# VHH binders against q54mt0: the designs that were tried, part 3

Target 1, 331 residues: q54mt0
Amino acid sequence: MRPISLRLHERPITQVLFNREGDLLFVAAKDKLVSLWYTTNGERIGSYQCGGVVYSIDVSQDSKYLITASADAKARVWDVSSGRQLDSTDFEVSARSIEFSQGDKQILVVTDQVMGCQAKIHVFDFDKDEVRKLNKSYTLPSPQCKITQATWGPLNKTIFASCEDGAVRIYCTEKRELIKTILDHNKLVTRIEWTKHRIMFMTCSKDGTAKLYDTKTLKLLRTFDTGRPINAAGISPLKPHVILGGGQSAESVTTTKVDASQFKVRFFHIVYGEELGGLIGHIGPVHSICFTPDGKTFATGGEEGLVQVNHLDESYFEFDDDLVYNPPVQH

## First folded at step 18 (VHH)

Design M5
Fold by OpenDDE, fold request of step 20:
Structure M5 (fold): chain B 331 residues (1-331), chain A 123 residues (1-123)
Amino acid sequence: as target 1 above (331 residues)
Amino acid sequence: QVQLVESGGGLVQPGGSLRLSCAASGFTFSKYAMTWVRQAPGKGPEWIATIFSGGSTMYDDSTKGRFTISRDNAKNTLYLQMTSLKPEDTALYYCAKETWTYNPSGQYTFDYRGPGTQVTVSS
């Protein structure tokens, strides 16, 4: 099936995100705009205007609330359907990452590291029923380097932070302290993606590799070497497949000739590590990939401001087994 | 040129019903989502409902169950059936083409909208 191309944003896409039902697609970009799309036919519903580059977004499980982190040093809460801003909180520096906890009772926000200000993970209480406001709960200790992303671990017991020094830092939410550091990448970690039920997670890095880990043991299970910076990963909830995207930024290249092949979205078998294929659709680095929860559709967002919505046909599912992972028994 | 013209507004008693119409011209009506919004005096604009080209609909929770959005592509007309009207529903009602943008200042922007039709609910 021919992908649906969404053309609105004139600046790089920073994140694509489906809601729980998969019928809504949210797109964040550097043009300060979040756009909302109907997944079925690619019609645009509306947009949310932020005051700066939108770096990160998340949607509540009931699809009622959108939260945004942006360069204007704000986290915002939006009513999804009406587009109304419900609440906002200010920081001293840019907000770079944002995510609802499981159950939508809390929100984490990562703030930028700049001269005189360390990167921090802020946690807020979120009340859907009464106040619909962000109330500050606690802040985690700074890793003393830039945090590219923070994400809730299983059952919200931990927070995982990807960092510019190649590390993934794990914090205990109860003790509010650093409990583990994974330093396997040789360059900036760009993204952490979870498998279904967060049994495993994948890290992406500018070092050209993606790494799959067991969440419980933190054991490295697989390394995917693409030879190009990896910005994003999509993990199928149905098939043992992972989609990787990235590429070199034009700012980092001295040559006028750009190899478009580096912008391919590449499919890998998650267990065996074998490359299964690739899709050409972007003319710049891919920055974000996301599957629908049902695993039938995935979206990609690129540097050129393009979003591709790919509906997977039945043939894609015909000869591949469902993803089943049995964690190793800890002796 | 894209044109949208709302009609059907008027004075109605609480509990009453009205059906608004929006006549569209200047574009292929059937290919685009359409939206109803309203604005009461002294209040910001409120989104009511959207109907997509395929016929799917979305509603704001405040009017859900009382208002129904529909379209007739053959007539290039958008409709809003309102029932169980309340004084709080008093507003200027607008038809808009495609999508909305909400900004932090509390304002909606539309690609195209009509001049609106006044609905007044009063005893």
Scores: ipSAE 0.067, ipTM 0.563, lowest interface PAE 2.3, mean pLDDT 89
Fold by ESMFold2, fold request of step 20:
Structure M5 (fold): chain B 331 residues (1-331), chain A 123 residues (1-123)
Amino acid sequence: as target 1 above (331 residues)
Amino acid sequence: QVQLVESGGGLVQPGGSLRLSCAASGFTFSKYAMTWVRQAPGKGPEWIATIFSGGSTMYDDSTKGRFTISRDNAKNTLYLQMTSLKPEDTALYYCAKETWTYNPSGQYTFDYRGPGTQVTVSS
């Protein structure tokens, strides 16, 4: 593998994200900037500047709209091609997580929990043909706990929230109420990632494990233990593989340097749970991992501001033994 | 030392055409995206178009179809072909190395630019 290195950001990367076609890469960072790149050659197309740290981004399926959640307490809608801001909405506190629903008809936004303000999940209608893009919001009952991320479940019938107390909380969108709490981690859950078709989901945690679940039954299928905090996962849409990344954060580590090998991303087989290998590409914690939809490229973003775009060569695909995952039967 | 020098501006009648040039030196021209920008009196910079190192282009919708960006890597020169010019196209036109950033104040910013060439479209 010979990565394309993107070195624009000098502050921690918060998210890397490919569009549906896989030809565009969006990068969000704590320097208040989202950058946009061509995947194939790493050439920058433009940048979108917010008034504060950008914690989370998403892009519409037609690649025309970018949405951002920022520490300046705003969610924004941007025209991808021109960079222009099309709409924004204000919150009372930082916006921490943002995501289009499947079909792009709605957007969820997570807002922070601080003294005097409970964490909230907001849901907006997204009206791409209107002057005001973000309309008619509602909120879900607060879990009374910080939420690190929220994401739409299958067919937009649920919303899953990863929480600081180690829980994953699941809400029904129609009834707008909490329907399930999963308490399998003993430290903060950092991310939830979906397999293709959302038949399984994976949680990442500061407890050093990632956990794979059957979406229909909510039963734990496998635990992956890396021995280090896990900030991010990338799930291959093509092979039964997951890439896990993380490492000890600066907040949890003294001023001493640690061995950079803890920041390698590690490949695991989803069915067998065995580690397949690793890739060193960062000198600090990895915060975000994303595959292209065709599974041939993935990107990683690190604490040092580096983004690595890795194309997977034919040897990765030729020597691997494909296994088809079938969900377990539970009766 | 990046040096960008625009030329080809001047007075032109509405409906007319004009070709701007930007001579680049002090860097490997063929490696970088290049951008045309304009700034009308009393206004902030406006992104017109970017041409990437491989030759692909992007345009702002306001000038798409009327303006064409191109480059000649052998001559280290960036071009803007403008047609169907209107009085509202009157502005200082300059080239920039690389591409746009859109800031929270609602304006485009660019890191490296030339001094510009004036285009005036009037009766």
Scores: ipSAE 0.808, ipTM 0.917, lowest interface PAE 0.5, mean pLDDT 90
Fold by ESMFold2, look of step 18:
Structure M5 (fold): chain B 331 residues (1-331), chain A 123 residues (1-123)
Amino acid sequence: as target 1 above (331 residues)
Amino acid sequence: QVQLVESGGGLVQPGGSLRLSCAASGFTFSKYAMTWVRQAPGKGPEWIATIFSGGSTMYDDSTKGRFTISRDNAKNTLYLQMTSLKPEDTALYYCAKETWTYNPSGQYTFDYRGPGTQVTVSS
C-alpha cells in the first residue's frame, strides 16, 4: 500500500470522512478544525474552524454541505466549496454526534450528558434552499446515559444510539420512542458502522470486541475479539472485509501498560472471521476509519493527528483466495 | 521565509480589465496551492480563487466567470486576470500561500499573505 500522510492536525483526529464521489476527504480534530483535502494527492482545499473541539461531521450526498458537531455547543452547516458558515444552532451543552438522514432531508444531533443535563437526541429538518437551514423537528426520550454516537437506521425508520453503558439503543422515528435495547458489550460502545444498504451493522467497544448483527432480526452474527479497545471500524462496500482500529488512549495509560502494536489497524473477513492482515502506521490510538464508496481507498485518523490515505492494490482484493470458513460465534 | 509581493493594481473604469501578479519566494512555489484574496476598507478578507499545485482551480461565486487565476511555476508567479470589473471589486488584493480557513467570527483567514495591491474601479 502507498499511503498519503496528512499532517496538518497536531491534536487527536476525531473523524475522517469521504464524500459520495470519494474525491474529497474531510478530517475533524480536537484542535477545533475540520480540514478538507483532495483524496488523490492529499492537497488541502480549505479548513472550517469551530469554537471548540469538533467531535463529529457529515457531508451531504451532493457534497455541497458540511455539518459539524462541536464542544462549543453548536451544530453548524457549512458551504463546502467556499468554507462559509450557512447556519448554526445552539445547544445547552456540547454536540457530540451529527449525521444527515438518507436523502439529506433531516439531520440527527446528539448532545452531551453532564451534571444536571441529560443526553438528548435531536432531529432537525434540513432545508437546503432556505436561509435558515436547520429547523427543529423533534427530540427522542433520553437514554439517561452518555451517547457516543447516533446514526440513522434503514430508510430512516429507526435511530441507533451507541451508549457508554455498553448498550445500543434503537428508537422508532415514527413513534419517537425506544423500541429495543441491545446490551452485549460490557464497556462503552464507541461506534456503530453499517454495511452497504444497512443490512448488517457492526458495533465497536472498549471491551476489545466488535460485534456484527443482522439489522432486521438484531441477531448477533459474529464477534471479533481483538484483545484491545476498538475505537473504529471501516466496512468495505466492495469486499466482505472490515478494518478495525483502536488502542488504549494516552488519557487512560495510568491504569494499563500501552503497547505500540495495539495501534495497528487489522483486517478481517466478515463472513469467515479470519484476520487477513494488518497495517502499522499510527503511533497512537486510531480513532476513525472510512472507506471511499467505491471501496478502493480508505483513510485512518489517529490520536497523534496523523491521517493516512491508503489506495488499495490487487493484493488486497485477493485476500480471500485461501480462507477457511469459520462459523459464526454462538450467543 | 515566505515572501509574497503583489503588483499590477491601479485605477480602472467599470467594465475594464486588469491583470495582477504576485511574485513568490522563500518556499517551493510549485508544491503549494496559491490564493487570491481581497479586502475592501472596513470589511473582512474575501476569498477570490485558489489554484492548486496541479493546476486545478476553485473560485468564489461572486467573481466566477469574470476572474481567472493562473500560475507560472518557472517564474514563481501567481496571476489574477480580472475582466468586467465593477465598483464592488474595489479592494486591496492579496496573494496568499495555500488556501482559506473560515473562522467562527465569519472571517476568512490566511497564514501567509502579501502587503497587497490596490484595485480601484470608478469612473
Scores: ipSAE 0.822, ipTM 0.924, lowest interface PAE 0.5, mean pLDDT 90
Fold by ESMFold2, fold request of step 20:
Structure M5 (fold): chain B 331 residues (1-331), chain A 123 residues (1-123)
Amino acid sequence: as target 1 above (331 residues)
Amino acid sequence: QVQLVESGGGLVQPGGSLRLSCAASGFTFSKYAMTWVRQAPGKGPEWIATIFSGGSTMYDDSTKGRFTISRDNAKNTLYLQMTSLKPEDTALYYCAKETWTYNPSGQYTFDYRGPGTQVTVSS
């Protein structure tokens, strides 16, 4: 397997993200930069510079607009093709998470909890045909807890927030109030990832587990225990597979190549729960994983600033064949 | 050492045409995206177009349809074919290795190293 390695960033990668077509890869990092690449050959198209760490990004479905959340307390809208900033909104504190609603009519932004400021989820109307793209719509009641990420639920009827206390909190967008709290993790929830059509979601946690839920019933369907902190998941849109990544961050990490196995990404079958394999590609913790929509490529971003773009081959698509019962042949 | 030398500028009437060239050396030209940039007096750098190693192109809207970027990898040369020139196209034109970065001050930055070639559009 020969991954494409992208070596522009020298600080931790915060997010990797493919556009809807899968031909563009966006990379955000703590060096204040978002880089844009062609997926097929790893060639850089351009870069978008913020005034502080870029924690979170998203791209519109037509691939014309990039949105960024940054430690400089700004959310920004960018023209993808030219790099120009089209609009920005200021906050009192760092913007930590940002995402378009399904259909791109709204944007959510999470702001940080620091001295004197509660964490907030802000919702903006997004109008791509106007000069001013972002118009404040509402703010959800604070969970009074730090929020690591927020994401739109099915049909934009809910917003899910992953929190530092181990909770996933679910808000109704119509009533604009908290309607559910799921407290199944005992450490920080790092990420929420959706299956295709959002019929299930997965939570990742520093407690070393990822948990899969039915979205409609909120029933816990399966727990994946890796024994190490999980920072990110990539859910295949094509196969019943998930890729989990993470690892121990700072004080107990060795620098030898043998120890790089601590940061391998691990593949699991969602239905059977068994580990299918792993890939070593990073020398530090993995912070972000994303599949292309066709399920044939995934990207990983690590603390060392490396991005790996992996084009999956036939052996990956044959993993499930070993799980099929074949009756014995009789003569 | 990367070297980029622009040529082909001059004085031209509105509606006219020019072909700019950029001779490149000191790197494997065929492996890199290449960009044309212009800078009018008193203005920051403006992105015109980028051509990628595989031949695909991207253009800023202001010059799309009027300007064509191309490359000849055998000659290590980047080209800009300019047509339907307007007075607002008057600028120093540079070639740059790789592509744009847009900063929070509202300006492009590029890796250009040559003296540029002056294009002046006037009657």
Scores: ipSAE 0.791, ipTM 0.911, lowest interface PAE 0.6, mean pLDDT 90

Design M5
Fold by OpenDDE, fold request of step 20:
Structure M5 (fold): chain B 331 residues (1-331), chain A 123 residues (1-123)
Amino acid sequence: as target 1 above (331 residues)
Amino acid sequence: QVQLVESGGGLVQPGGSLRLSCAASGFTFSKYAMTWVRQAPGKGPEWIATIFSGGSTMYDDSTKGRFTISRDNAKNTLYLQMTSLKPEDTALYYCAKETWTYNPSGQYTFDYRGPGTQVTVSS
């Protein structure tokens, strides 16, 4: 099936995100907009106007609330259906990452590192029933580098932070302290993606590699070397497949000929590490990849402002066994 | 040129029903999502419902279950069936082509909308 192409944004896509049901697709971009799309046919429902580049978005499990982090130093809460802004929180610097905790009771926000201001992870309480003011709960210790993303660990007991120095830093939410640092990448870590139930996680990096880890033991399980900067990963919830996307920025390319092949999203077998294939759809670096929770659809967002919605056909699901991961027994 | 013309508004008693129509022209109606919005005096615009080209629908929670959006592609007409009307439903009702944009100032922007039809619910 031919992908559905969503054309609205004229600036780079920063994030694509499906809701829990998979019927809604949220698209964040550098044009200060988040757009909402109906997944089935690619029709646009609406847009949320932010005051700056939208770096990160998340949606509540019930699809009622959208949260955004943007360059105007704000985190915002939106009513998904009506598009109304419900609440906002101001920071001293740009908000770079945002995510609901499991259960949607808390929100983490990562703020930028700039001169005189260190990157910080802020945690807010979120109450759906109250005047939806984000109440600050706590702030985690700042690393000495930029945080590209923070994400909740299993059961919200930890927060994982990807960093510009190639590290993934893990914080205990109860003790509110750094408990582990993974330093396996040689360049900026761009993204952390979780497998279903967060048993494993994958890191993407500008060093051209993606790395798969066991969440419990933090053991490195696999390395995928693409030879090009990786900005995003999509992990299938159904198949032992991972999709990797990235590419070099046009600013760094001296050649006038756009080789679309460099922006190919590549499929890998997650267990064996073998490349299975690729999909050409973008003419610039891919910045975001997301599967629907049912694993039947995935979306990609690129530098050119294009979103591709790919509905996987039945033939895709006939080739491989279901993803089964048995964690090593901790002796 | 895209044209949208709403009709069917009027005065109705609480608990009553009303059906709004929107006649569309100047574009291939069947290919686009359509939306109903309303604006009450002193209030900002409120999204009500959207119907997609394929017939799927989305509703705001405030009107969900009482209002039904539908379309007749052969007639290039959008409908809003309103039931169990309440005084708080009093507003100018607009038909809009495709999508809404909500900005931080509390305003909706639409690609195209009609002049609106007044619905007044009063005893």
Scores: ipSAE 0.025, ipTM 0.509, lowest interface PAE 3.3, mean pLDDT 88
Fold by OpenDDE, fold request of step 20:
Structure M5 (fold): chain B 331 residues (1-331), chain A 123 residues (1-123)
Amino acid sequence: as target 1 above (331 residues)
Amino acid sequence: QVQLVESGGGLVQPGGSLRLSCAASGFTFSKYAMTWVRQAPGKGPEWIATIFSGGSTMYDDSTKGRFTISRDNAKNTLYLQMTSLKPEDTALYYCAKETWTYNPSGQYTFDYRGPGTQVTVSS
């Protein structure tokens, strides 16, 4: 399997994201650009120019709308095909995370914590038929720490927020209140990733571990210890596999010798927790991993500005069973 | 050096048809996606359609169904078949190699673009 290497961005990749069909790949980076690629052959279609570092992106289920959160304190709505900006909203501070709700009726935006301004989770109604696409709905109570990501829970009944203090905070969307705090990580939580249908979720952390949880009970099911900071996880929708990526930044190492092995993306069995293998392709920390919804392709984005698109061959799927999870019975 | 030269523009009546061509040179045409864009007087550039190296296509909704993008790799030529033309279609039409970039100022930039061909739809 030879990956397709996408070379455009000269600054760190912040996020790679496939659309529902898997034929489009969106790449966000610190060079203020989101690039759009055709997944099949790696051709670039276009770019969306933002006013600052793009931290987070999402695409609607119909692949018509791209939304971006960026350092210029804006959330933007884009027409995917034409690249036109359709709408935007301003914040007092940088926007760090953005996501469509299930059904694409709402959008959450996380804003940064800075001196004098607490991190906030803003929720907007999304109206595709109006000139104004983003309509302010509500803001959740602010934690006393930075939020690295927020994501919608099952059926949009909750919002999960990963935080710098190692916590995952869960909010009820109806009551608009904090209802649960998970504090299992010892360092900053970098990412929350959902399994298919959001039955389980995985947290990644700078503490070198990824943790798998049951969504309903919030019970910790498995810990993956990689010994290196984890920035991203890709969970296969077809195989009981998870891909973990990360690595230490050059700023954190005292030695001039860069060990590229630390930037290897590692495959684990999601149920048993065993390492299955790895891929070397990046020369810096991996910041984002994403599978196509069909599970046949995954992409990785790194500090060096490189995106690797990996098309999995049939041999990869021949020897493993489908993921089967039975949730614990609540007594 | 990459060169793109558009042709086929002209004056047409409403409801008429026109076929634009773009002759490409200086690169392996068959390996790259190609794009049509247009710019009307007093308006910003508009994306019309893209055709990938493999032949798949993407269209803007405003012109979808009326305009068809195609390519002949043997001739290094990109085409835009326009039908049911309207006065609103009056613009300078450009051929571009691969990609566009939309900036917050409402402008498109291209890695490579031709000088354009004028299409005027008027009674």
Scores: ipSAE 0.085, ipTM 0.592, lowest interface PAE 1.9, mean pLDDT 89

